# Designs tried in a protein design chat: VHH binders against BTB/POZ domain-containing protein 2 (btb2). Part 3

Target 1, 284 residues: BTB/POZ domain-containing protein 2 (btb2), of Schizosaccharomyces pombe (o74778)
Amino acid sequence: MSMNSSTEISQEPSIMKPVSSISSFVFNAGFLQGTFSDTTLIIKGETYHLHALFLGRSPVLLQKLIENNPKGDVHYTIEVETEDPYVTKESCLFVLSTLYCDSPRIPAEVNVCSVLAVSDLLGLDTLAFEASSLIEKSIRPETMESVIRFLDPNFEGLERLKMGMYPRFTSGLFNKAIQVMYNTLVSNWNTEYARLLCNLPFEVIKDLLESDKLTVGASSMARYKLANEIVKMRASFRKQNHIEGKGDESVVLAFDEGSRGIQLVHIAPGAESRRKIWKATSVR

## First folded at step 9 (VHH; from y04 with S31D)

Design z05
Fold by ESMFold2, look of step 10:
Structure z05 (fold): chain B 284 residues (1-284), chain A 122 residues (1-122)
Amino acid sequence: as target 1 above (284 residues)
Amino acid sequence: QVQLVESGGALVQPGGSLRLSCAASGFTFSDYGMYWYRQAPGKEREWVAGITYSGSNIAYEDSVKGRFTISRDDARNTVYLQMNSLKPEDTAVYYCARDQGDASESDYFDYWGQGTQVTVSS
């Protein structure tokens, strides 16, 4: 069919529509090559030559930029102070690079715990929570000790374990770790969990071994034997490592208890050597 | 095909409450953490809240903590945002998103729904 060549077309501005990704240019020329860097950033003695426009995506770095250049000078010099051992050069480089990207992704080759530490330091809540989600997904027998150490690197005890060092993002990780241990303790107590069980607070050991969420054999005798082996392992560990002042731990059968069937008891340092001795009359 | 569909946005007076829902499909919902974001006019999209795949860990942006509650229902493949004590600065389009999944996944993409408009009258 023939078309009328006089068809009117509305005038619109001639503006070039970009056909290539500006994000690739920004990352390669800006972050990787440092082209036109205007900021010297110092974290734990390491120096980074970066761009205030992109660093301003961090609320923490934005505040530092404003504080250190109230007159609008051309070059910024800012420092972020920390003694956090999880803040490393490698993790800082990775986290800073995400400021030059639209959608951060934490790859398998980076240390996720260190990414969380740097993300928290720089106020990058999305990336910090993403890191926490990955840590939670990684909790298994072979990673359990490193996760627990990340939550409480200074061995402060149960209250620190429950919160972690970054409580906005880690306060649920300990509970998840305990849930995993209920399903994996029997197969791993003398292998992957051996050192971990020796270093956990008594309150955690007691709750773990007394819980009906933990299944140990067909009777309370199996649970009693396992608990006693773990208590003995902890005592040997303290002796081998010259750890004193922790008192004694013991396990008693509790035939009138429900599914738990045992009770772990702790005798504080300097107490008399008395303990209640249960006399077993029957077992399953 | 990954789909996220937000609903529940409305016009509300200051101090009011709303409950947002996000129905998810095209992936194994229980394997992923879920997020809520919001975007006010002229502002960058900002993270509001997150819940991990197991639900064991939850976090909030400081300005909404204590007022908003994120939750998930894995049986319905749905994440919720209960918003109480709404303020005019909460006015935004609200989006849900999922986390990146396993760090070794090769087909990671940003999946965003259409969003749902929340307007607090003043």
Scores: ipSAE 0.537, ipTM 0.838, lowest interface PAE 2.7, mean pLDDT 84
Fold by ESMFold2 at other seeds, look of step 10:
Structure z05 (fold): chain B 284 residues (1-284), chain A 122 residues (1-122)
Amino acid sequence: as target 1 above (284 residues)
Amino acid sequence: QVQLVESGGALVQPGGSLRLSCAASGFTFSDYGMYWYRQAPGKEREWVAGITYSGSNIAYEDSVKGRFTISRDDARNTVYLQMNSLKPEDTAVYYCARDQGDASESDYFDYWGQGTQVTVSS
């Protein structure tokens, strides 16, 4: 570009090309300080003073911005309603802050389950799946009960456990939890897993204890003894908590694989107990 | 030195199929979830699909669900995207990416390859 001389004139002004980030200004002045905020966002009664330009990166919030002010009014007021207990003020603050960032990272101190819930609410698929990946990696004996509760907070049963409350992002977590249990059940059944095993549906307990994927001791009766201990623990739990159930649970031997061949049976009240004395034959 | 190399992009007819591959190196592949993104001209990159590190959970953007399938082969350090019933709207450069790792890691998510061009036209 030559300097202006004699008759030659530069006709194109120079403008900045995007060669650097403005991320520090956007986050500190915009999100943290609310400088030039143009939007009042309400989630579960909490109010946030934010910017439509950045909120529009959420498909859900963009739709509400368009519906509320199609003509571009000077101030937006939008609301997102939910009864989800995992949607908290702390998790909303974190997730909303990611709309002001280029490459957000989920830090260790936030509740990842709540991040997933808010991300799903706001249509932030990348963040929701990132949260689900972190939850999956965190599945171990100490966290298992909280993960299972997150999948099925209302104790709906196996169908809900398989899908979770946010199926697009949680439908694989139960399968992973079961895989972890195959490797950790024997050492943890009467500690970290005790309450969980008492609350799991019978079908899940049956599948866990009958599976070849579960390795139990070297003795011919080790699996049978473990299964009986768990069934007894479940029965005691139901009695202590006054849970009226579907009758008793029992463990019988199955003659497929010797010492590791067991079958858990749900016994109808009364009738099935009387039939125990007639299983002396080799009938499975 | 994280490296992701996408391949398999081509020109295809509407309704056609294509399989993309992403070869990964420079990290323990089995410890990370993997994603596919795409970027059409003049648009922001958009997330297309994800698969967790164990393969236990998979998710898709709504417009590709039922048509695209993500999979991983940990023995070959490779993630795939099988694309069926392709539409002109699927025309984009496709990128793979990895997740952030566990919550205790300081590594960042923004590792990208050069991408592979998919063009769907008559």
Scores: ipSAE 0.456, ipTM 0.810, lowest interface PAE 3.3, mean pLDDT 83

## First folded at step 10 (VHH; from z05 with Y35R)

Design q03
Fold by ESMFold2, look of step 11:
Structure q03 (fold): chain B 284 residues (1-284), chain A 122 residues (1-122)
Amino acid sequence: as target 1 above (284 residues)
Amino acid sequence: QVQLVESGGALVQPGGSLRLSCAASGFTFSDYGMRWYRQAPGKEREWVAGITYSGSNIAYEDSVKGRFTISRDDARNTVYLQMNSLKPEDTAVYYCARDQGDASESDYFDYWGQGTQVTVSS
C-alpha cells in the first residue's frame, strides 16, 4: 500500500484500518469465484479449481501439494483417491469451502455423515469431530438405521459396528446407538427398527434382548414374547429374501443372572434344528 | 455470555504430569461437546482432543494419544485434560472450546479467554 504510493506521506500515514477480517473477500473471490486459482484438485473424478494456500490447511492436501510441486512455481494438479460412497460432490464442496473460512459451522442442510467422511479423508480433525458430535445428537428411532448403516455400510458385523468406518471419530457412536435402543426398542421394534433388527448381527440382537438395561414390562414373560417376535421377524425376513446359511435362532426361558429370564440361542448352519425349543435353568 | 475459563497450566519437567481444567458457564454444559486446543509460539492453533456431550465418543490428535486423557464432569460444568509423559513439544497455551450446538444455534468460538500456559522445561 504505502510502498506503491507515487508521493511520500510526510506525516503519520492515513491508510485503511480494517475493523474485521478479510474473510468475506477470501470466501467470495477465492472459493466461490475461483479468482487466481492455482490448483486443480480431483476427488472421485470431480474437479475443483482452488488455491494451494488455503488447501494447505488440510494436512492431507498439504502433503500432496508438497509432493507434487515442492517449489510452488507451477500450477498444482493433485488427486485424492477414494471409493468411499459417503464422499460425495456436495460434501466435498462444503468441506473444501471450510478451508476458506474462520470457524466454520456445519449447517442442517448438509449430510453430516458425508461431512465426517470427507473431513476424515482430508485430515480435518476439528470438523470431523464436530460432525461426529452432531451425528451422536441425532441418534433416535427415525435415524437409527441410517446411523448403523453409516457405521457398517458393508455389513461386516459387530467389530465394525463398534469402530465405525472412521474409528478416530466414530468409535463411540455404536455404544450410544445401543443406549438409545434400550429406551426405544419396545415401542419401535416392529416399525422404525423392523428392517434394522432383521439386518443386525445375532450377537447384537442377543446382547440387546438379554441386557439388564432393556426393560420390557413388569413380567418376565413380556421379554420372552418380545424376543420371540423379533426372532420370528428375522426368520421371516431371511425366508422372504432367500437368505441361506444363517442357521436357526430361538428363545429359551432361563432364570440366571443378567439375562432377565431368557436366552437367545443360535444354531449354526448344518447343526441340530428344532421346530420349538424351551429351556428352564435353575437360577438361585 | 458463554464463558470458558482454563486453569492448571504450569511449568513442569519432561516426563511430568499436569491436569488442566476448563470451567464453563453461560450455557447448558451437558448439551455440548467440548474440545481442547493448543497454540505454540508462531504456530497455528492445533486441535488436541475432543469429548462429545454424552462422553460416549472421545478423540485425540495422534501425537498426544495414550498420554493425554480428556474427561468431563457435568455436575461441575468442567472439562479436564490430564496430561502425562509431557514433552517439550507440548509447550503451548492451552484453550478449551465448545462444539457448535444444533444447526439453528448462535455461532460459537473455538476458544475463550487467554488460555493457560503449559511449559515443559528443556
Scores: ipSAE 0.417, ipTM 0.780, lowest interface PAE 3.7, mean pLDDT 83
Fold by ESMFold2 at other seeds, look of step 11:
Structure q03 (fold): chain B 284 residues (1-284), chain A 122 residues (1-122)
Amino acid sequence: as target 1 above (284 residues)
Amino acid sequence: QVQLVESGGALVQPGGSLRLSCAASGFTFSDYGMRWYRQAPGKEREWVAGITYSGSNIAYEDSVKGRFTISRDDARNTVYLQMNSLKPEDTAVYYCARDQGDASESDYFDYWGQGTQVTVSS
């Protein structure tokens, strides 16, 4: 038929204009129901019946599909092994579902740390970075301990804290957490931060309490008192939990040094006996 | 209305450098993380780099790490991509995007501008 008369004309060939429900069919029939699934995916012992075409949007799963079907068989069986406790069934379901969607969003009710873990495992960099952005934005006194624990779940220390367990996406989170603590420590040290402060490495506690970025009252005595309360709280925690052989921590006044009027000192086991004796004799 | 406008794309020889800019409007820029994506003809769109709202966390796709640098200027509502040591494989249309914002926000579509063409050819 000719379209060049007195009507609007099109210079493009006509093709079917899709109904908006094609994406709904893919998600409901494909992901939710497994209709025409061609792949058995196993993650951490859980089985998912899915579609190689959509799984191929994960570079990790694509490589496994290629490696585990060199002859071009019709059905795929692939496995992803991990011991990561943040990789959960619930978060695997969510992350896998995003492969069937154009514009995934991370809803408020999912565990964002677990979404990051699964996204990193599957090479889904966009989703992993989105998760890390949400974690960073959520850093506040109420969430601080869970964020720090996520960065260093095995208490490896400062170097792990700086990188996190997924360094491509978590390397900046510790520094942000410290920035937040500078503004929130004084009001939260014995409440929201109590358990966290007991578990942080001494080096972190020392840097935090000695920093000029931390504001504590108008005098060096206010900072000294706060630091002593935290050191005492850490010592009580070690005693209550039967932690031995770590030596002692103390706070001394330091004037006209690079420190903010105090210095935290870690005293090796045995050395604290000699120092207590000397301090007692110098006081008397 | 969210609006993102990419600029700075050009034809450049291998080994050259370019700086891409993305001007943002329609939202509080300092509250959002920003990303760069690229799409070569006939290929899937791929994530290139991201920077969080505070700038404290930055990530790169492996093939550009060490060559590309993402940065942001909140006073100008602008995110940048400094591209050094350019290779023919970097030829693509480059797009910027923002993150989803607060987890309680519902936004059903990514905002894509027209993009900016980068061509690396001898």
Scores: ipSAE 0.569, ipTM 0.844, lowest interface PAE 2.4, mean pLDDT 84

## First folded at step 11 (VHH)

Design r01 (from x01 with S31D Y104S)
Fold by ESMFold2, fold request of step 12:
Structure r01 (fold): chain B 284 residues (1-284), chain A 122 residues (1-122)
Amino acid sequence: as target 1 above (284 residues)
Amino acid sequence: DVQLVESGGGLVQAGGSLRLSCAASGFTFSDYGMYWGRQAPGKGREWVSGITYSGSNIAYASSVKGRFTISRDNAKNTLYLQMNNLKPEDTALYYCARDQGDASESDYFDYWGQGTQVTVSS
């Protein structure tokens, strides 16, 4: 009689190595075709027929699924409300598709700013960080205006620029943009940067042009001339676009090494008139 | 090949501190963003913190903000995570990862290390 040992008890189970065929089936039949979908998801009026199992990988969607557990029916209906213009149908499709993939990548053909917006909305922190990292790597003269607009779409000013609209992921992008401008301003101020420089807050323009990190030539005169050209361009822009009540801007020579020999000055509307309130005259 | 090696894990009491390190090789470290993730027993992977290639942009999961600090030393090709005021909920296998790089080609492979265990006793 042959007696088998118990060595099989401690052996690791023999299983197949993972293959891409199951992931391809899940993506095509599940995400693309909606086979056996159990959830109607609504984002900004667009409807998606998806699966709670995969949507639950989003902490935001998981919470909504828990709150809206179907009563006597096996179908979920959940809605994510937003007025964010960067949340688009195309980017929602892409970001939702990543919930059906193990190792998603952001391809070149999608709008990375919109991916960041949707990823932040759905609490997908890895994807939001990947998007923010790509945006930072893309900062150059040709993209600068788009990046700055993404950070401050409503022209709120410096404090919004520093944080962006998604502070956990955008709060460092403005500083990087300024670093790039130090190396690219002289060559691009009247071309790629022209419109951007006209729309930036005066405080940003002042800090940029007075910084010793910006090199304009060997003397304060070169920097003075550039600063005057930019101030003139901004004034012309305000006149052409009927922008009133912003006061005047000017450039003066300064004897301060931190400012590289210039200072930009903003005179508030009516400031000269207000300083004439009291004057004593005692001579005929 | 890309290689990421984590260290600095261990057993610590609640309220304690640990500093994790991630040694990187096989790629130009200063060209990539880096991040930390963690996986608690019986749970999925959770993103913890990221730092972009220049260090200009740093992000944290809400559960660790104010307690953890990410940093990088490009001269040493090393990523760090300083973890303060540790809680039992922070118990996990901590791993570092590289971002995807450029978006010009699709790359579906994860570049992350084996991880280092952090255990926080109550």
Scores: ipSAE 0.590, ipTM 0.865, lowest interface PAE 2.1, mean pLDDT 84
Fold by ESMFold2, look of step 11:
Structure r01 (fold): chain B 284 residues (1-284), chain A 122 residues (1-122)
Amino acid sequence: as target 1 above (284 residues)
Amino acid sequence: DVQLVESGGGLVQAGGSLRLSCAASGFTFSDYGMYWGRQAPGKGREWVSGITYSGSNIAYASSVKGRFTISRDNAKNTLYLQMNNLKPEDTALYYCARDQGDASESDYFDYWGQGTQVTVSS
């Protein structure tokens, strides 16, 4: 068979192209339609029929493709195991689709926390960073509890809160959440923040209420009253939910230099059945 | 409109240091997270490091963690990348980029500046 390509170089006319860009073609024909798919990918029991060339943009999936079928031309079957409840079918579909386009945008309708979880699972650092940035921008009184739960879904405490479940991308979110609380606590402590404040570790409550970054009116008496209301609310919550053996919490006035006039005190279980609480100097 | 201008690249010996800058204009810099990417000859773009709008959260690619430090100066609308203990594999064109902004924003587009070349000789 003879090819005529060399005689057509100067004679080929311009033609209209229905596909305006290769990016659009790759997404529609490749991801959406599965044209010439060569890979079966399994994540949490869900199956996806995709293309090794594009899946290879994930370092995690590339390694699995190499490990399971290094020769090429052969149908790939690869699996990613996880028990992470934030890894959902919906977010896997979204994140996998980003492998087929140049500049993915996280739309308002997807769960950004789940996008971060899947992106981290697949080693997609740009998308994970974009998700973490969106989460940080979303931190406000109405979203605070859900962000805190995302950081510490198993109620492990302060050290988990500081890192989150995906430390490379979540390690700064708790600090930002606390900064937002400094500016919004007074207006929200008994409404939007009520359940959150009851569930936060004592160490967090103490640091928040003792901080000079928190402004509560003009005097230490206003701060003392607010701190007492929050401590009472936490105690009522523990009683209502049968949370026992955690000891008691109280607020005392503090009078050393540099103090804003209060100190929150945790009383270990049984420790104060025989002893009085003394006035304490604020810790510098 | 939105402009990102990288500078500070150059030729450096392995083990050396270099500081990159990215001057931003055409948007409210303090409202956006920023990141660095790089592209070695004949390869795709690789994400290097990101810093959120407030500076509260910073992330690094595993290949650069401990050697590179990202920072931002919101008063100067400038993003920085301090690169220490440079290796030949760090040779690339380095780009800064802005995050997508809020998901409800119109007229967002994702782009990199022209980049600044970093070449590490051994």
Scores: ipSAE 0.572, ipTM 0.858, lowest interface PAE 2.2, mean pLDDT 84
Fold by ESMFold2 at other seeds, fold request of step 12:
Structure r01 (fold): chain B 284 residues (1-284), chain A 122 residues (1-122)
Amino acid sequence: as target 1 above (284 residues)
Amino acid sequence: DVQLVESGGGLVQAGGSLRLSCAASGFTFSDYGMYWGRQAPGKGREWVSGITYSGSNIAYASSVKGRFTISRDNAKNTLYLQMNNLKPEDTALYYCARDQGDASESDYFDYWGQGTQVTVSS
């Protein structure tokens, strides 16, 4: 019964069972507490005390770590420069924490647009794709204006809308948004979509209202009436907000076989206001 | 049970082409975005390409853009990756994966297949 017996045991000692919460230890002691941190990371003036081993999972941060060869010590100092307003402290904390996890998941309480912005900044393509997929799933009347603003925060127009600010991951979101609008415009044009429709480029409004994918009820007059209400709403918006130089808009009948019987027309800015009576002038 | 089964890998010379397939079962395929990843020998996993549930958004890693094309057939519950102009650095185990789904879903485990080997020789 004694372990001191001279029986043969030639194999190595058994390997200890791995700690079942090693991933929990890495996250808590490493990310949350900064134990043994070797890197000072600066993003938009915020400082993070982290670990080069984990930060190297970002190709962007890895390159900066390689380029920032420590001078005589083992501490890295790296900076990621950006003026992107979607890069926030909260989104940076979340995205950086995913570098300490095997299978990160974007929770419902996080701003997904900001996660996309930070993940794109750091070259985290899986996380950026996950964020873009969630944004696409979230497109509905209540979120439409915020999604459109995210795609074109500076009101650049249709080409920016089609690409978004992160083209590898946001191209196609605008087309999806338009598809959702075809099914939700009639119920939301004067409520959830009111401000959005006033701020969209004319080209987008024209394509939306002229499309045979849009159904406004059973009659062509319903579409004509809706289009006139939206044009009127946009004109009132421009007047109330003192927006000049955009010209005027109108709705006319169209008799094309494939159309829904309307066409939106833009009247060039200043045409009527530039009309002047000829006045005799003296030369010399 | 969620199942993802890759096929279509093999040995190919540089400049050649392969088409990978990923057969999905155990979930409503059309509700989820899908993506391809790869793992080269001695390297970590690398995201390759993704396609959203509707197909309206498609993204590629910069290393494969212009050479690879992702697509999906929701009627067949199948994800595809057409790989053209293959290079030796494309040698890897290729796997398909499902995105996390709705943020309200409680299941957060990775859903990925066992992979299919692609080997590109000179």
Scores: ipSAE 0.536, ipTM 0.848, lowest interface PAE 2.5, mean pLDDT 84
Fold by ESMFold2 at other seeds, fold request of step 12:
Structure r01 (fold): chain B 284 residues (1-284), chain A 122 residues (1-122)
Amino acid sequence: as target 1 above (284 residues)
Amino acid sequence: DVQLVESGGGLVQAGGSLRLSCAASGFTFSDYGMYWGRQAPGKGREWVSGITYSGSNIAYASSVKGRFTISRDNAKNTLYLQMNNLKPEDTALYYCARDQGDASESDYFDYWGQGTQVTVSS
């Protein structure tokens, strides 16, 4: 019988398995301790002593390294200017640390909205997408106000809400938030959502309350009552906070001939004001 | 236990189109965001496009926006990438990946497939 001559089952050399990884050394000696740092990075007045090789994994920081040291200096100084309140020292430390790792993960302890902000600032698209995915998964009544504020921190209105402040990664979050609200509004409108509903643009409130995706009991009267409660709450909020120039809001029963529904009506600033109607009765 | 298998790559002339698929198993596909990456020979990995678990949020790298379309079919546990107006610079091994899930999960894993080769000739 003939046999094939063959080499060892494995042709790979036998070497000692590493006990500690290069990644552990890089993170501890490099990022945490700053050993042999060659770059001074400044973000919002905070200084970081880091390494150009690792910072170059950020497209934004790489471009700044190239632009700020055209003749190959032995030390770099680069600055990233921003007024973004979500860019914090803690979030910058976390995001910068991911440049020293090959499999970064966003832990529960970090502010994920701030991670998205810094990731977008530094052009770290994978991390920004991971953050946006986590934010979307976290949308519920208890987090809704925080998410909506993150999308529109300066109360610019519906168009900002639709895009968010980081449009490549936030432009779908508002639609998801609205879908969650359809299922949770009735149980939360005067509790978890109270302040949120007072601050949302009228167009959003109108679309939310008029939508057939929102279920409020079996009748148009139940929806009419809820809508009036919310409009009343918004009006009280404007009075308490001395907010002028927004006009008035009201709810009417809508659609003659064959159906009953509601319509939210806005009276523009400077138009005749509609009196607010309280449901109160007296018997003498 | 997680398995991702890419397909649909091949040879195509510049300006042509391809549709990539990523078949997923070993996890509840609809609970996770998914994304495509690519790696050209001798280059590092480049993130290409991602889609969140619900499909509500979609993002693209600037280099492919307007030419590529990501989508998912949760009933088939499959992720897709429609690539139009292909350029020689799109030549790479394309792989799909799962996002980390929510931060409360006990184990974080890097999950990606073997990839499917896309070659765009001039």
Scores: ipSAE 0.589, ipTM 0.863, lowest interface PAE 2.2, mean pLDDT 84

